# VH-VL binders against q0atu2: the designs that were tried, part 102

Target 1, 119 residues: q0atu2
Amino acid sequence: MLDKKARIRTSREYRNVFEKGKRLSGRFLIIYYVENALDNNRFGFITNKKIGMAVIRNRIKRQLRAIVREYQGQVKNKHDIVLVARAGIGKSSFEGMEKDYIAIMKKAGLFARNANKID
Short names: E, the ipSAE of ESMFold2; O, the ipSAE of OpenDDE; V2, 0.75 times the mean of E and O plus 0.25 times the DockQ between their complexes.

## First folded at step 6 (VH-VL)

Design g41 (framework fv_recibokibart; at its last look DockQ between E and O 0.68; V2 from the best seeds 0.00; counts 0 for: pae E 6.4 > 2)
Fold by ESMFold2, look of step 7:
Structure g41 (fold): chain C 119 residues (1-119), chain A 121 residues (1-121), chain B 108 residues (1-108)
Amino acid sequence: as target 1 above (119 residues)
Amino acid sequence: QVQLVQSGAEVKKPGASVKVSCKASGYTFTEYWMHWAKQAPGQGLEWIGEINPDSGDTNYAQKFQGRVTMTRDTSISTAYMELSRLRSDDTAVYYCARGGEFWGYPYFDYWGQGTLVTVSS
Amino acid sequence: QIVLTQSPGTLSLSPGERATLSCRASQSVSYSYLHWYQQKPGQAPRLWIYDASSRATGIPDRFSGSGSGTDFTLTISRLEPEDFATYYCQQYESDPWTFGQGTKLEIK
């Protein structure tokens, strides 16, 4: 579970990312991101009923949080990042979600240059 | 049509707790923040806090911290606000209100009918 | 927190007249975080103007909002009988969300 300071927690914080941030789409994810004035990153997660039943949405959310937590030390600091699960993500494997996350974060330029853990 | 239907009026004694419900219909419950506001008799509106119905994350106004708990049940599209250690100045109408057309919207586009909570000894 | 001060507290006018309601913020508020609500006795508030100047769906064009920074105005160009109510401004430029104390628009 992410630290309280590493979470986007208020409606105002989410709105700021959507209004000011950049948007990039992957196969299973959309990522919105913006620089913040903190010394750390913050993450938000959005899943909708369009993805499937609550059991499926809860599984996806847990898996995405685990992926983000695994790679959070390699993410460039000072960013607010919101992950939006796309329709069809329920058909993906954990490995598929992980590869998609890595690809979209590289495309966004959000991984540090010295991050050797990613493909 | 978007509709927010709140539970009925409550009469409570000082020191008790009250739990107000807000049932949403006509939209996808988990796509919009839910907010709660207080209106004491003859007074203006005061924001209490908000809940993200998808994640369950909450954010409360400082003056209600420690006394308010907001929860939800996504299976029945219902939000709850519980206020504990009631005192006479908690007598008010309590409203639930939906955020606007964007995630985490700063304005309230639909309101519940209000729930009168009366605290008397 | 940001304090919103509405003036006048009560405004007594007749149908057909122009109404001007003021909302002053203790700190600068971006237009996208300043909103207006109408409330009639025994009813919940209704969103009226959002983002300082945008009318909510179904709100007549006799209502207009304007302003920036710390000074915001709601104008009703020609009052109709149904317009007599209390109007609140609201902001969320800074946590917590706050409302003005209201302007009661009453029939003379």
Scores: ipSAE 0.026, ipTM 0.682, lowest interface PAE 6.4, mean pLDDT 87
Fold by ESMFold2-Fast, scan of step 6:
Structure g41 (fold): chain C 119 residues (1-119), chain A 121 residues (1-121), chain B 108 residues (1-108)
Amino acid sequence: as target 1 above (119 residues)
Amino acid sequence: QVQLVQSGAEVKKPGASVKVSCKASGYTFTEYWMHWAKQAPGQGLEWIGEINPDSGDTNYAQKFQGRVTMTRDTSISTAYMELSRLRSDDTAVYYCARGGEFWGYPYFDYWGQGTLVTVSS
Amino acid sequence: QIVLTQSPGTLSLSPGERATLSCRASQSVSYSYLHWYQQKPGQAPRLWIYDASSRATGIPDRFSGSGSGTDFTLTISRLEPEDFATYYCQQYESDPWTFGQGTKLEIK
């Protein structure tokens, strides 16, 4: 799990991202994002039952958190970002989720140009 | 068919701790915030705090910070609120209540029946 | 924190009369982030009006909510015996989420 500073932890904070944020959809993920008044980024994660059983949802959450952690250094500072898993994510691979995340974050303008482990 | 069922009444001495449970049914437990509220005898409602049942993250009203702990067990769809170092003014009915959609709508659309906690010598 | 002040504290009326209950916020509440709950003695509160003006499922149309910013009103056009209860407003503009002190509707 991300450390406390990097997580959206309250219902008010989630609602702020929902009400004021921009939305961008990928293949397996939707992100909502808004600039914050902090000097760090915060992430939230939403999964729903349409993804599959609890075992599948827990795996997806763990993998998404791992992906977000891995790419933290590439995300432009001062953003609250909520990742919403789409129903089809349960059938994706880790690599598929990772590629979707990178693609969405680049399209949103949230990634630094030259920071990419995949070359 | 959404139901929140709370544990029974408790009588405690000052300085003790109490742990109230709230068992949810009829919906996906991890997709809705759970809130707790206090109502002292003959008084109004006071929000204590909330828990995200999915992540386990909590947020407490400042006046309860340090004395309240909220937890949950997703395997049995149950939320818990523990209040420590009890005082006489903690005597109240405690409610759990379901928030709105996971994204932080804290309207309380379904409530537990309440748990009376009496703190007396 | 945002303080909600309800007035009057107690409202004594007869069935058939109109009731107007006020809820005033110490700070502006955006997006109609204000709800009303009804509570009868010995019962849990029940969501009555949400987002300032929307009636919850099953709530009679004699109930209406209005207002924005800092001033909100719950109106009951013609009181029925079952309407005598305590009504609480609640804001969700900022945490901690807060309730007003309540307005008790009692039979005159």
Scores: ipSAE 0.641, ipTM 0.844, lowest interface PAE 1.3, mean pLDDT 89
Fold by OpenDDE, look of step 7:
Structure g41 (fold): chain C 119 residues (1-119), chain A 121 residues (1-121), chain B 108 residues (1-108)
Amino acid sequence: as target 1 above (119 residues)
Amino acid sequence: QVQLVQSGAEVKKPGASVKVSCKASGYTFTEYWMHWAKQAPGQGLEWIGEINPDSGDTNYAQKFQGRVTMTRDTSISTAYMELSRLRSDDTAVYYCARGGEFWGYPYFDYWGQGTLVTVSS
Amino acid sequence: QIVLTQSPGTLSLSPGERATLSCRASQSVSYSYLHWYQQKPGQAPRLWIYDASSRATGIPDRFSGSGSGTDFTLTISRLEPEDFATYYCQQYESDPWTFGQGTKLEIK
């Protein structure tokens, strides 16, 4: 579980990301990202019934959180980032999700210059 | 279709706690923010707070912070609002209301029928 | 917080008349964050107008919403008996969500 400080927690915070942020689509994920006025990054996750049953959604959330945690220290600071799971993610492997995350984050230019786990 | 069904009326003494439930049906519970509002007798509406049913994250109005706790049970599509250290001015009808999807539209399109909470000695 | 002040507090009219309800905000509110609700005694509120000027599902076209900035209006062109109720405006431009104190539309 991400630290409270590292989470987007309110409907307004989510709305702000969607209204003012940039959008990039990967194979399994869509990310919305915007700079914030904080010293830390905040992450949000959105899943819907299109990705599968509740058990599947819970699994996907758990996996996405794990991926985000793993690379959290390599992401540029001062960003709010919302991950939206796409319909096909339910049939994806963890490695596939991770690869998609890395690809989309790199495309967004959100990794720090000294990042070393994003080959 | 979309329905929010709340628990029945409550009578409590000052200092006690009350927990109101709101069972949702007709839509995917975890895809919409759930809000709670207070309406004292003969008064207007007051926003209490919101909960993300998917993550469990909450945001409360400052007036209620420290006394209100919002939770949910996704297995039965039910949201809960608990108010502690009750006092007489907590006497009111409490409503659950569905907010927006995902980022949350800033309005309430469906409401529970309300739960009367009476606080008296 | 943003304070919404509705006027008048009570509006007494007869069926067939035109009703004009005002909602003034203490600071500017985007149209997408200003909404109206109708409430009748013993009932829960019901979404009536959203995004300042859009009628919710099932709302008759005699109802209209308008306004921008700090001044918003709900208008009923020709009152019907079922229109007599209390109307609340609501905003979420900024935390916390707030409602106006309501305008009670009663039959003369």
Scores: ipSAE 0.878, ipTM 0.945, lowest interface PAE 0.6, mean pLDDT 94
ESMFold2 (binder alone), look of step 7: mean pLDDT 91; pTM 0.922

Design g42 (framework fv_recibokibart)
Fold by ESMFold2-Fast, scan of step 6:
Structure g42 (fold): chain C 119 residues (1-119), chain A 121 residues (1-121), chain B 108 residues (1-108)
Amino acid sequence: as target 1 above (119 residues)
Amino acid sequence: QVQLVQSGAEVKKPGASVKVSCKASGYTFTEYWMHWAKQAPGQGLEWIGEINPDSGDTNYAQKFQGRVTMTRDTSISTAYMELSRLRSDDTAVYYCARGGEFYDSPYFDYWGQGTLVTVSS
Amino acid sequence: QIVLTQSPGTLSLSPGERATLSCRASQSVSYSYLHWYQQKPGQAPRLWIYDASSRATGIPDRFSGSGSGTDFTLTISRLEPEDFATYYCQQYESDPWTFGQGTKLEIK
């Protein structure tokens, strides 16, 4: 999964993102995000009881980590980002979660462009 | 009812290791942080660290980094704290305590009964 | 790390009196990220007041918490015999979590 350095690890770090960050909702995901003072991005993942039993929540977390890992190179540096799974995510396909992630990250302005783009 | 039940008292020599267990019941073990705290005789509380029982991710206070290891076994809803290279000033009651869910204030709402660890030469 | 200093270290009072326990932080604590715990000899601590002013479940209304920034107070309006214990404040503004050294409330 994600490198230890790229994970939000403490309850305090999660709270900082919730309180000081911006919030955007997608179909299956909510993201909370805030710029950090580090040289890298960190990700956190929340699946609550409303999604279903532990086995379903664990599957969703593994799939979300895989999606984040796949697209980590496109994310603008120096952000703490928490992904919160919405209740309906248990019925989503992997492709559906992936598309929702891409859409919400683009809407947040968190996807970087290649080195040759002029802004 | 939520309960945290810890293993019994331990007597160790300096340089040894001790592993304390904390068995949780009455709630979904993987949905709350588990914390560990130290209380030396006649003194106040000192936070040692936390573990996310779902992911296994840990975070330790710098003072204990390198000597403490926190683990869990989700099949039996049990958290463990191992402290190595014991010194006489590690003599203390060690507590496990349940933290909040990530959205809630991280307060320690339920505590184990404590485990006395005595380190003497 | 944030240092919490509690005063007084020991408070000697009689049942029926008002108790005021102070907790001062070495730097500002945002959003009321401060909790109070009660501990009796031989027992584990018990959550008493959370988020500076909210009473935990089952805690009598004679207990109140207040304060913001660096200065926090736990007040007991009329002491009952069962209130004599050590009280600890705890901050969660900044990792690592830290506790004050405790105020021991004892019978005069």
Scores: ipSAE 0.016, ipTM 0.657, lowest interface PAE 6.1, mean pLDDT 86

Design g43 (framework fv_recibokibart)
Fold by ESMFold2-Fast, scan of step 6:
Structure g43 (fold): chain C 119 residues (1-119), chain A 121 residues (1-121), chain B 108 residues (1-108)
Amino acid sequence: as target 1 above (119 residues)
Amino acid sequence: QVQLVQSGAEVKKPGASVKVSCKASGYTFTEYWMHWAKQAPGQGLEWIGEINPDSGDTNYAQKFQGRVTMTRDTSISTAYMELSRLRSDDTAVYYCARGDEFWDSPYFDYWGQGTLVTVSS
Amino acid sequence: QIVLTQSPGTLSLSPGERATLSCRASQSVSYSYLHWYQQKPGQAPRLWIYDASSRATGIPDRFSGSGSGTDFTLTISRLEPEDFATYYCQQYESDPWTFGQGTKLEIK
């Protein structure tokens, strides 16, 4: 689980990332990201109705949090990052989502080339 | 109606480069991945790589890594594939194809008409 | 790289007959990440079946796809003359995206 400090929680904070941040699209994910004035990273997650039923959306949200947590140490500090799941993400494997996340984060300049999982 | 229109046939000598274009219309160019595939005469399909027209991010099949470059120009909704250091076994029809944004799966729902590239000495 | 092996390589049948085309993956394909394409000589391929079993727009209901894991099948219940073509399977479990070598369906 990500602690409270590492989560984007309010509509205002999400809106700030969307308005001031950069956007990159991947196969299953879109990220919006901006530098923050804090000493840590914060993550937000959006799984909208286009993905499917609540049970599917909740599964995807849990899997995305797990991926983010696994690779937390590889992310450049002091960023607010929002992950938006695309409609087709429900067809992806966990590995497919993980690969997409790594590729997007590397492209954004936020991720190490040699990403490693947290043991 | 979605259309992908490719540039015309090319004849090249070994060692040269070729750049094929694929002009998209009938949809928002930046919302769908663009793929490229090769089909040698009388042979099956071989995936070359893909580009995200929104980000410019590319992913190439290992066999073509180092010889292929994919780019796009969003102002004219056109994707490009450049293949360098051409060999005789690069003689093929090259296709561009659109990925389906709704499913975000790399299936190819619309294809260009193909561009014949002939490499001969 | 996932290798897709199609069988048979060539299938000779008459209109009205049932066709069964197989595609086997060298490793498991999750969530039906497999598509089928039809190609006629001199033409670009056309998406035929996506996600193992969903017919693309305009594809007749005599075509059906099935399978999971490593074994996938395209079935044509009653062949029409326009169905004689080459069919390719394609996986998207992992990049690079790969196609099978094709099954050529020809008139007996």
Scores: ipSAE 0.006, ipTM 0.524, lowest interface PAE 13.2, mean pLDDT 84

Design g44 (framework fv_recibokibart)
Fold by ESMFold2-Fast, scan of step 6:
Structure g44 (fold): chain C 119 residues (1-119), chain A 121 residues (1-121), chain B 108 residues (1-108)
Amino acid sequence: as target 1 above (119 residues)
Amino acid sequence: QVQLVQSGAEVKKPGASVKVSCKASGYTFTEYWMHWAKQAPGQGLEWIGEINPDSGDTNYAQKFQGRVTMTRDTSISTAYMELSRLRSDDTAVYYCARGGEYWDSPYFDYWGQGTLVTVSS
Amino acid sequence: QIVLTQSPGTLSLSPGERATLSCRASQSVSYSYLHWYQQKPGQAPRLWIYDASSRATGIPDRFSGSGSGTDFTLTISRLEPEDFATYYCQQYESDPWTFGQGTKLEIK
């Protein structure tokens, strides 16, 4: 699960990302993203009722947080990123969501494509 | 079952302050934002602001900024809205309402019964 | 601030008729962040339709919501006596959250 400091929690912060951020759509996900003035990245998640019942939406949120956590080290620092689940995500596999996340993050330029070699 | 119970009606003089309470039950108080709205006699609804009961973070509509203060006490699952420097046009029913989570297309799903605040000399 | 304009202000109809209530936003509302509330005199508002088209728990299926962007509609297919009330739309697109002025549905 993501640490508290890595989560977008306030309605004001979500609106800041929507108003000032860029939007990029994937197959199952839409991201809104903007550079922040903090030392870390923050993530927000939106799963609307069109996805399905609360049990399905809660499963999707858990899976998205797990995916974000797994790839957290590959995300360029100092960004607020909101993931919005599209209606069809409820029928996706975990692997499908993961692949879509990686694709949209790379397309947005938020994944480091070149990394310094570390000994 | 979710329930929001507000304090009783208040009659105040112009220039005074009023503090309305909203006691939550039937859910984990810190998991949902609490909102406040105003409804003047014969008029529609007007959003005043919100508080995150977990963090204490607040956000107020610009019209009320400087006159409204929202607080909460997590030990008794109660939210408060204090409105200062009361004017006659502050006469209204004030509602607390539970907000959804932003990631779940937030809406005001449960409302308190309302508190009538009358400002008159 | 997003201004929501509801029309008509008052709609006079008889039980059994169809009601169509309009809500127009001054700016586009994304993700169907448009909700409808029912309010009867002396009562608190009650969530009726959320995310433009989803009925809240317990709301009869004669109620439907539709629309996207700037134009939203609440439709009641066949009015029952208990449906006569004031209906408010509300947007969650941007701060401050705003309500329309309301449409009062009254018995003709």
Scores: ipSAE 0.007, ipTM 0.560, lowest interface PAE 8.7, mean pLDDT 85

Design g45 (framework fv_recibokibart)
Fold by ESMFold2-Fast, scan of step 6:
Structure g45 (fold): chain C 119 residues (1-119), chain A 122 residues (1-122), chain B 108 residues (1-108)
Amino acid sequence: as target 1 above (119 residues)
Amino acid sequence: QVQLVQSGAEVKKPGASVKVSCKASGYTFTEYWMHWAKQAPGQGLEWIGEINPDSGDTNYAQKFQGRVTMTRDTSISTAYMELSRLRSDDTAVYYCARGDYSLEFPDAFDIWGQGTLVTVSS
Amino acid sequence: QIVLTQSPGTLSLSPGERATLSCRASQSVSYSYLHWYQQKPGQAPRLWIYDASSRATGIPDRFSGSGSGTDFTLTISRLEPEDFATYYCQQYESDPWTFGQGTKLEIK
C-alpha cells in the first residue's frame, strides 16, 4: 500500500479528480489527474468487473500500486492522479503495465525529464 | 446476487459501545466504498462516515468524530462500525450501504444492508 | 454542511394522481450531485434516481428527477399503489454527505 499521504483518501476527493481533472488513455490504463493544493502527490486506483475475475483484478491492483511506488519520486509534484484499469489489462504482463504507465505519465507531462531507469 | 447483511439488534446501556457488522457478498468487496448511516426512530437518514475497504482509509462526519471507528476485514468481506460512549440519542437503526466512486455511478448508495437496531436505555 | 429541506413533509394523494416532491439545498449543489431514495416502513432505503435525473435500474419511467442549483424535484406522473413510501434526497456536492428529512407520500 502507498503511504497514507500518497493516497486519495475520501470518495469526494476521487470525485474531484474525475470532475475537474484531465483524462488520458493508454493501452491498458486511463489516468485522470488534477493539480492539488498540497505539497505531495496522491494516487487512487480503480479496477472494473470488465477486467475479469476478482483474483485477476486483485493482482492488477497490487501490481499497479507497486509500479506507482517504484516511480513515485519521478512524478511532478502537487497532483492527484487516479489510475483506471482498462478491460484489456488482464491480459498484460507486469512489464507491459509498467511500460504503459511510463508512456502515459510522460504523455501527460507528469514525469520528470528522464523517468526511465538506467543502469 | 449483490447483498449486504448486517448483525442483529443490540440493547446497550449509556456509556457502553456497540460494534455493528456488515457482510458483503456478490461483488468484489475492495472495489466499492462502504458508507454508514443512522436513522433515529421516526426521523430521516444521517450520514455517519465512509471507509475504503481496499486501503482502510476512513472519513467521518464531524458530529461523530471521536466516537466512531470504522474498520474492515477483507478476508471475510466484512465492514464494522463501532460507536462508543453511547447516549440515549444514539438509539437508531444503523445502515451500511455500498457507494460506487466510479465515473458512471459516483457515490450513489446503490445497495443497502437491512439495518441494525441499536437501543440505548438505562 | 449543506442542509436539504424537503417539502411537503407529508403529501396525501390518490392513485392515478401526479406527485411533485421538492428538495431545496441551503447552498448550491452542482446539477448532478443529488440522489433520491425510496423507503418503505421496516425496509432499508433503495436508490431511485441518481445524478438528479437518471433512473436507477428497474425504476419505472413514470418517475423523473429534475432541477439544478438549490432546487430539485422528483415527479411521479401517475401514482400507483406501490409508490406510496417516504422519499429522501441526498447531496454529494460536499462532505459530509447529507440527506433531506423526507417526504412521506401517503394514500388519501
Scores: ipSAE 0.365, ipTM 0.803, lowest interface PAE 3.4, mean pLDDT 88

